VH-VL binders against Mucin-5B (MUC5B). Designs and how they scored, part 5

Target 1, 171 residues: Mucin-5B (MUC5B), of Gallus gallus (Chicken) (q98ui9r863to1033)
Amino acid sequence: GTCTVYGNGHYMSFDGEKFDFLGDCDYILAQDFCPNNMDAGTFRIVIQNNACGKSLSICSLKITLIFESSEIRLLEGRIQEIATDPGAEKNYKVDLRGGYIVIETTQGMSFMWDQKTTVVVHVTPSFQGKVCGLCGDFDGRSRNDFTTRGQSVEMSIQEFGNSWKITSTCS

## First folded at step 17 (VH-VL)

Design d01 (from a03 with light chain A31S)
Fold by OpenDDE, look of step 18:
Structure d01 (fold): chain C 171 residues (1-171), chain A 119 residues (1-119), chain B 111 residues (1-111)
Amino acid sequence: as target 1 above (171 residues)
Amino acid sequence: QVQLVQSGAEVKKPGASVKVSCKASGYTFTDYYMHWVRQAPGQGLEWVGWINPSGGGTFYAQKFRGRVTMTRDTSISTAYMELSRLRSDDTAVYYCARSKYTWYRFDHWGRGTLVTVSS
Amino acid sequence: QAVLTQPPSVSGAPGQRVTISCTGSSSNIGSYYDVYWYQQLPGTAPKLLIYGNSYRPSGVPDRFSGSKSGTSASLAITGLQAEDEADYYCQSYDTSSYGWVFGGGTQLTVL
């Protein structure tokens, strides 16, 4: 499954559901720390949109990836790797390919960022039904892609998107 | 079922050292971090530190650095916490607890080991 | 002296709703890492009650719920029962030190 974020607030879920969401908070884009997979979680991707309001055409992204023993902070072309356990084996690789920052985990998650507004998250079929966030759950059913963090299906994109805020007080 | 069995109560003099053990069973010992948390009588929980699955890495709270040593014996699925230069305010119940990652939940706890430091 | 601040005690009658607050900072509760809650019955070891801010482990009744907002977290208990009388601790991963911090604990009394 492939989730894509592009332009000013355009999303395509793992199951191919397209939606537009404009928020200026921090959001869980995709993770596998989900109610049905919490014991086997391996990654969390947090995305922050800066200056991506409705009237703005220029956006910048701040992206943070949390792995088993490391955290990666991406901002303004800077890659900062933080080892929460320096002695642990990393479950990911970082590459620069054609202007993209590419991060690949051993478990089958691939993250790509053009260092602008395009983010692509790819997960192998083993992640089906085991991921959650703005990208959906990758269960092959686009109807439930707007499942909130509280595991309710919302019809409102704003409610859905806002449910995945890191900080609920952010508006 | 996951079990963490800790060693028995200890009584020590000030200046002495204590080594508490935590034997794990019911899961793959080398897949989890082991944390130690202590609780003084009538007080709250205080995180002491963790040792990683391989045993080659540790991280201690600032308060305990220089006095605490955490180790593991994989052959018997046992984790150890040694605290040296004991003082009266080290009197506490010491718990071992496992977590999958350094920043993840303490999903199983030992029953605790009372360490009493008194003259 | 705990990094996270909890009320020292709360009380409620059976069937009532009680809330325990946990206040931290941007380096812990306000970070991208989750808040955890533990229940400690008298004379026992702590037990995981809430993980991932709001998720319940198997065996934990749905009367218990957790939430995270800003630099604060909250544990809510509905339909309070006598067996809920215990100490409750919040926990957060602190990104400034990359260690764990606990709240001071809250003693819940069921009247």
Scores: ipSAE 0.798, ipTM 0.921, lowest interface PAE 0.7, mean pLDDT 94
Fold by ESMFold2, look of step 18:
Structure d01 (fold): chain C 171 residues (1-171), chain A 119 residues (1-119), chain B 111 residues (1-111)
Amino acid sequence: as target 1 above (171 residues)
Amino acid sequence: QVQLVQSGAEVKKPGASVKVSCKASGYTFTDYYMHWVRQAPGQGLEWVGWINPSGGGTFYAQKFRGRVTMTRDTSISTAYMELSRLRSDDTAVYYCARSKYTWYRFDHWGRGTLVTVSS
Amino acid sequence: QAVLTQPPSVSGAPGQRVTISCTGSSSNIGSYYDVYWYQQLPGTAPKLLIYGNSYRPSGVPDRFSGSKSGTSASLAITGLQAEDEADYYCQSYDTSSYGWVFGGGTQLTVL
């Protein structure tokens, strides 16, 4: 499954559902640290869309990826890798392909960022039912309702998106 | 069934060293980090550091750097913590605890080893 | 002074609700890493009570709940029972040192 983020808060979920969310805080875009997989999680992707949250014509992004033994920070086209265990083998590889930053894990998650506002996250079928976040739960179905972090349904897109907020850096 | 079995209580004089052991069973020893956490009498928990048993890499809280050494013996699934130049304020119960990642929860703990430092 | 601040004690009667606060900073509780809670019964090792900010291991009743907001975390216990009398510790990964910090602990007394 493939999740895509475009420009000013446009999303296509792992299950192919399109939605718009105007968030100006930090959010979990995708992770496999979810209620049905907490013991076996391997990645967390946090997206910060602060400057683009209120229909601005110019957007900026900050992205943080948390892996088994490293944290990767992406800001203004820069890549900062911080090893939480420098002696461990990395479960990921970072590559630059023209204007794109590509990060792939050994477990089958692929991340691509155009260094602007376009983000693509791909997960192999082995992640089916194991992921959560703004990219949805990859349960094999496309739906017009959304599951919150607390596993609730029947709420607006804005309430769904805000349930994945992870920081107090916004107001 | 995961178990962490620690060595028995120790009484030491100031200036000596102590080595506490933690024997793991019920899981693949090299798949998890081993942490050490101490608790002085009537006090809270204080993290000392971790060892990665697969390669032997370590990371210590800055308070203990220069006095603590963590090692392991993978042939007997045992982690060790050695604290040198002991002072009376090192008197505490020393726990081992495991985690999957250095930044992840401590899901299993040893019962603790009391180390008493007195003249 | 502890990096994470907890009240030294709280109390409640059986059936009541109590909360235990845990206050830190942007480098720990306010980071993108999770907050954990541990229960320590007298004379025993700590035991994992809450992980992932708000999730319970199997065997932990749903009357225990955790949350975090900003640079603070909270443990709530509803339907208080005598067996809940223990010390409670919050724990956070600190991104300024990439090591662990604990709260000072809170002694819960059931009246």
Scores: ipSAE 0.760, ipTM 0.881, lowest interface PAE 0.9, mean pLDDT 88

Design d03 (from d01 with light chain S26T)
Fold by ESMFold2, look of step 19:
Structure d03 (fold): chain C 171 residues (1-171), chain A 119 residues (1-119), chain B 111 residues (1-111)
Amino acid sequence: as target 1 above (171 residues)
Amino acid sequence: QVQLVQSGAEVKKPGASVKVSCKASGYTFTDYYMHWVRQAPGQGLEWVGWINPSGGGTFYAQKFRGRVTMTRDTSISTAYMELSRLRSDDTAVYYCARSKYTWYRFDHWGRGTLVTVSS
Amino acid sequence: QAVLTQPPSVSGAPGQRVTISCTGSTSNIGSYYDVYWYQQLPGTAPKLLIYGNSYRPSGVPDRFSGSKSGTSASLAITGLQAEDEADYYCQSYDTSSYGWVFGGGTQLTVL
């Protein structure tokens, strides 16, 4: 399944649902650290859209990827890799392909960023029913892609998006 | 069933060292970090550090650096914590606890080892 | 350590709701890492009560709930029972030191 973020808060979920959500906080885009996954998770992707003052247009993205023993920060076009255990073997690889920064894990998650406002997250079928976030739960059913962090299904896009806010002093 | 079995209580004099053990069973020992956490009588929990049994890497809380050493023996699935130059305020129950990642939940705890430092 | 601030004690009658606060900073509770809660019954080791800010492991009743906002976290217990009398600790990973910090603990008394 493939999830895409583009422009001013446009999303296509892992199950193909399109929606618009414009928030200026930090949100879980996709992760497998979810109550519907019995195993320990392997990735968490946090995304922040930085608005241009009062214009509501997107000026920049801040992206943080949390892996088993490393954190990767994508800020202002920079890649910062921070090891939470420097002695551990890394289970991810960072490459450049056609203007995209590509980060892939051995567990089958692929992250692609055009260094601007376009993000693509791909997960292999083994992740079905094990992911959560703005990208939905990848269960093959569009109706329940909008599962809130509390595991309830909400019909309001604003409630759904805000349920994936992870932390911030923003409004 | 995951079990963490710790060594018995110790009584030590100031200036001595103590080595506490934590024997793991019911899981692959090298797949999880082992943490040590202490609790002085009537007080809260204080994190001491972790060891990665795969390779033996360690990381200690700043307060304990220079006095603590964590080791392991993968052949018997056992982690150890040694604290040197003991003083009376080191009197505490010392717990081992495991986590999948250094930043992840402590899902299983040992029952603790009381270390008493007394003259 | 006292890096995370909790009230020293709280109390409530059976059936009531109590909350336990946990206040930290941007490097710990305010980070992208989760807050955890542990219950410690008298004379026993701590036991995982809440993970992932708000998730319950098997065997923890749904009257326990957790949340976090900004640099603060909260544990709520509804339908208070006598068996809930224990010490409660919050815990957070600190990204400035790569280590763990605990709250000072909260003693819950069921009246």
Scores: ipSAE 0.798, ipTM 0.896, lowest interface PAE 0.8, mean pLDDT 89
Fold by ESMFold2, fold request of step 21:
Structure d03 (fold): chain C 171 residues (1-171), chain A 119 residues (1-119), chain B 111 residues (1-111)
Amino acid sequence: as target 1 above (171 residues)
Amino acid sequence: QVQLVQSGAEVKKPGASVKVSCKASGYTFTDYYMHWVRQAPGQGLEWVGWINPSGGGTFYAQKFRGRVTMTRDTSISTAYMELSRLRSDDTAVYYCARSKYTWYRFDHWGRGTLVTVSS
Amino acid sequence: QAVLTQPPSVSGAPGQRVTISCTGSTSNIGSYYDVYWYQQLPGTAPKLLIYGNSYRPSGVPDRFSGSKSGTSASLAITGLQAEDEADYYCQSYDTSSYGWVFGGGTQLTVL
């Protein structure tokens, strides 16, 4: 499944559900550190929208990827890799492809960023039912894509988006 | 299932060293970090450092650098913590605990090893 | 560097609700890494109580709940029972030291 973020807060979930969410905080876009995942997780992607000055529009993104032994920070086209264990094998590779920053894990997560506001996250079928975040749970059904961090459904898009805030102090 | 079995209590004199062991069973020893945490009598928990049994890399809390050495023997699935130049304020229960990643939860703990430093 | 601050003690009657605060800084609780809580019964090793800020391991009752906001975390216990009498510790990864910090611990007394 493929999750995309584009333009001014437009999303397409892993299960193909489209929605709009304008949040100016830090949110979990996708991760496999979810209570419904039986195994230890392998990635966490945090996204922060940067406004265009005094506009409600989004100009750029700050993205943090947390992996097994490294944290990767992406801001303004810059890549900062911070090892939490410098001696450990990395479970990911970083590459550039035609102006996109591409980060892929050995477990089958692929991340692409145009260094602006477009993000694509792909996960192989082995992640079905093991992911959570703004990108949904990848269970093959659109109805429950909007699972909150508290594991509930049947809520507004605004409530869903806000439930994935990393902190509750922004906005 | 998963078990962390620690060595017995130790009584030491100031200036000596102590080496505490933690034998792991029920999982692949080299797949998890081993942490050491101490607790002085009536006090809280204090993180000492970690060892990656795969390759033997270590990282110590600043307070213990220069006095602590963590090692392991992968053939017997055992981690060790040695604390040197002991002082009376090193009297504590020393726990081992495992985590999948250096920044991840401590899901299993040893029962602790009391180290007493007295004249 | 930042120290995680917990109240030294809290108390409540059976059936009541208590909360235990844990205050840190932007480099630890305020980071993108999770807060963990441990319960330590007298004379025993700590036991994982809350992980991922708010998730419960198997066997932990749902009357235990955790949350995180800004640079603070909170553990709530509802429907207090006598067996909840223990010490409780918060724990966070600290990105300024690349190591772990614990709160000072909170002794819970069930009256």
Scores: ipSAE 0.761, ipTM 0.881, lowest interface PAE 0.9, mean pLDDT 88
Fold by ESMFold2, look of step 17:
Structure d03 (fold): chain C 171 residues (1-171), chain A 119 residues (1-119), chain B 111 residues (1-111)
Amino acid sequence: as target 1 above (171 residues)
Amino acid sequence: QVQLVQSGAEVKKPGASVKVSCKASGYTFTDYYMHWVRQAPGQGLEWVGWINPSGGGTFYAQKFRGRVTMTRDTSISTAYMELSRLRSDDTAVYYCARSKYTWYRFDHWGRGTLVTVSS
Amino acid sequence: QAVLTQPPSVSGAPGQRVTISCTGSTSNIGSYYDVYWYQQLPGTAPKLLIYGNSYRPSGVPDRFSGSKSGTSASLAITGLQAEDEADYYCQSYDTSSYGWVFGGGTQLTVL
């Protein structure tokens, strides 16, 4: 499944759901540290939209990836890798392919960033039902189906997006 | 079933050393970090550090650097914590606990080893 | 001494709701890493109660709930029972030291 972030706040989830969400804080884009994943997760991707100043130009993204033994910070095309265990074997590789930063894990997650506003996250089918975040849960159903059932709360796009806020220091 | 079996209680004098063991069973020992956490009587939990059994790498809380040594023996799935130059305020129950990653939940704990330091 | 601040004690009658706060900083609770909660019954080792800020391990009843906002986390217990009488600890990974910090613990008394 493939999740895409493009332009300013346009999303296509792992399940093909398109939505617009403009948040100015830090959000979990995708992770497999979810209750429906019985094993320990392998990745967490946090995305922060920087507010545009007085410029009409496209704002840059700040992206943090948390892996098994390293934290990777992406800002303005720079890559900072911080090992939480420097002696451990990395479960990921970082590469530059054309204008994209590409980060791939041994477990089948592929991350691509054009160093501006376009992010693509791909996960292999083994992740079905085991991911969560703004990219959705990759369960083969739209989230709207679950929010319209008689026992579920109907959720606006704004409420959905804000439910994945990981910090409230900015909004 | 995951089990962490710790060594028995110790009584030591100030200035001595103590070595506590934690024998793991029911999982692949080298797949999980082993943490040590202590608890003085009537007090809270205090993290001491971790060891990665697969390579023997360690990381200690700043308070214990220079006094703590963590080791392991992968042939018997056992982690060790040695604390030297003991003081009376090192009296505590010392727990081992495992985690999948250094920053992840402690999902299994040993029963603890009481270390008493008295003059 | 504890980096994370918890009230030293809370109490409630059976059936009531109690809340235990845990206050830290941007480098720990306010980071992109999770908050964990542990229950310690008298004379026993701690056991995992909440992980992932708000997830319950198998066997933990849904009357236990966790949340975090900003640099604070909270554990709520509804339908309070006598068996809930224990010490409760929050725990966070601290990105300034890349080590662990615990709250000072909260002793819950069921009246």
Scores: ipSAE 0.801, ipTM 0.899, lowest interface PAE 0.8, mean pLDDT 88
Fold by OpenDDE, look of step 19:
Structure d03 (fold): chain C 171 residues (1-171), chain A 119 residues (1-119), chain B 111 residues (1-111)
Amino acid sequence: as target 1 above (171 residues)
Amino acid sequence: QVQLVQSGAEVKKPGASVKVSCKASGYTFTDYYMHWVRQAPGQGLEWVGWINPSGGGTFYAQKFRGRVTMTRDTSISTAYMELSRLRSDDTAVYYCARSKYTWYRFDHWGRGTLVTVSS
Amino acid sequence: QAVLTQPPSVSGAPGQRVTISCTGSTSNIGSYYDVYWYQQLPGTAPKLLIYGNSYRPSGVPDRFSGSKSGTSASLAITGLQAEDEADYYCQSYDTSSYGWVFGGGTQLTVL
C-alpha cells in the first residue's frame, strides 16, 4: 500500500481514498501502533503543515518519525536522529536519493520525502489492516479510511483529521 | 502466559543494600526491556529505571542515579535491581514491568517485592 | 511530587459515569508519545488499562475509555461497577528527561 501527501494538503490513503486536509497541528500520518495490530508497532509518522505566513498554503513540512529505539526529526532538510536507547539496534536506514530523504525499516515500511511537500509512505502487504492514521488502515476498503483514532468512521474530513492530532501546536 | 516472579520481601537497615530479582517466563526474555517501579506505602508509583534487552544499556531516573544498578541474567531470564545506601524513604514495594520499547506500555507487571528499611 | 497531576479521589454510584483527569506538560502528555493508564486493585500490582491514549488491551471492558487533548488526558468509566474500586494512574514518557512519569494516582470509590 502507498500513501501520498502532496501539494497543498492533498492526501491519498493506502487504499486510494483521496481527500484534502489542512491542519495546523501535528497529526499521525501513518503508524502501526493501532488497536487492530496485536503486535507492538514499529513506526509512527507525524506530520505538521507549516503555513506560508498567515495563508493556508503549505510552505514546508515538519515530520517526526518514531521507531523502536529512535526518533527522527525532519525539517527543512535537517535530519536529526535521537536515540531513545543508544545501545539498541536501529530498525531503519536513512538514505538520500535524488533529493529525497528515504527511510526504510526492516519491517517493510518505506518513507520518502522530497524535502518539500511531497511525502510517500509505502508499506508491504504484511501491514494490511495493521496501520492507522490519516493514511487509513490499508484493509483494501477505501470506505472506512476515514476512521478516527477512536475507531469510528467519520464523514467529516475535518473531524477525521482532527482525531489524529497528536500534539497541540494549534494556534 | 507471561509471568514475572519477583523475590520475597526484604528487611534492611539504613545504609545497607538490597537486590531484588524478577524472573520472567512465557515470552522471549531478550525481546523486552525491564523496568522497575516502586510504590511507597500509601503513595503513588515512581519509575526507577530500565534495562534494555541485551543488558548492556540502562537508564535510571535522576533520583536514583549513583544508588541503583540494574542487571540481567539471560541464561535464567532474570532481571535484578540493586539499590544501595538504603534509607527509610526507600521503603516501598518494588515492581518489575516489561515493555517492548523504552517509551512503550508496561504490559506485564510482577507482583512486587516489599523492601522495608528500618533501624 | 508527581509530574502528572491527578485528582486524589473520585467517587460514583454503580452505573454512573466517572472521569479521572491527568494534567501534564508539552514534554510528556503533549509530546509525540502516548498516555497510558493503569488500574491497581487493592493489594495488587498495577494492570495496564489503556494504551495509545485510548486503546484497550484484551480483557478490558469497553466501558473504560481514554482520551488525550493538548497536555491533558482523561480516563472515563461508564456503567461503574463495584469491582472498579481501585487506584488509577496515568503515565507518560517525558521527552525532557527521557524517563517515565506517573500521575499521583486517583482513588476511585464506588458508593
Scores: ipSAE 0.877, ipTM 0.943, lowest interface PAE 0.5, mean pLDDT 95

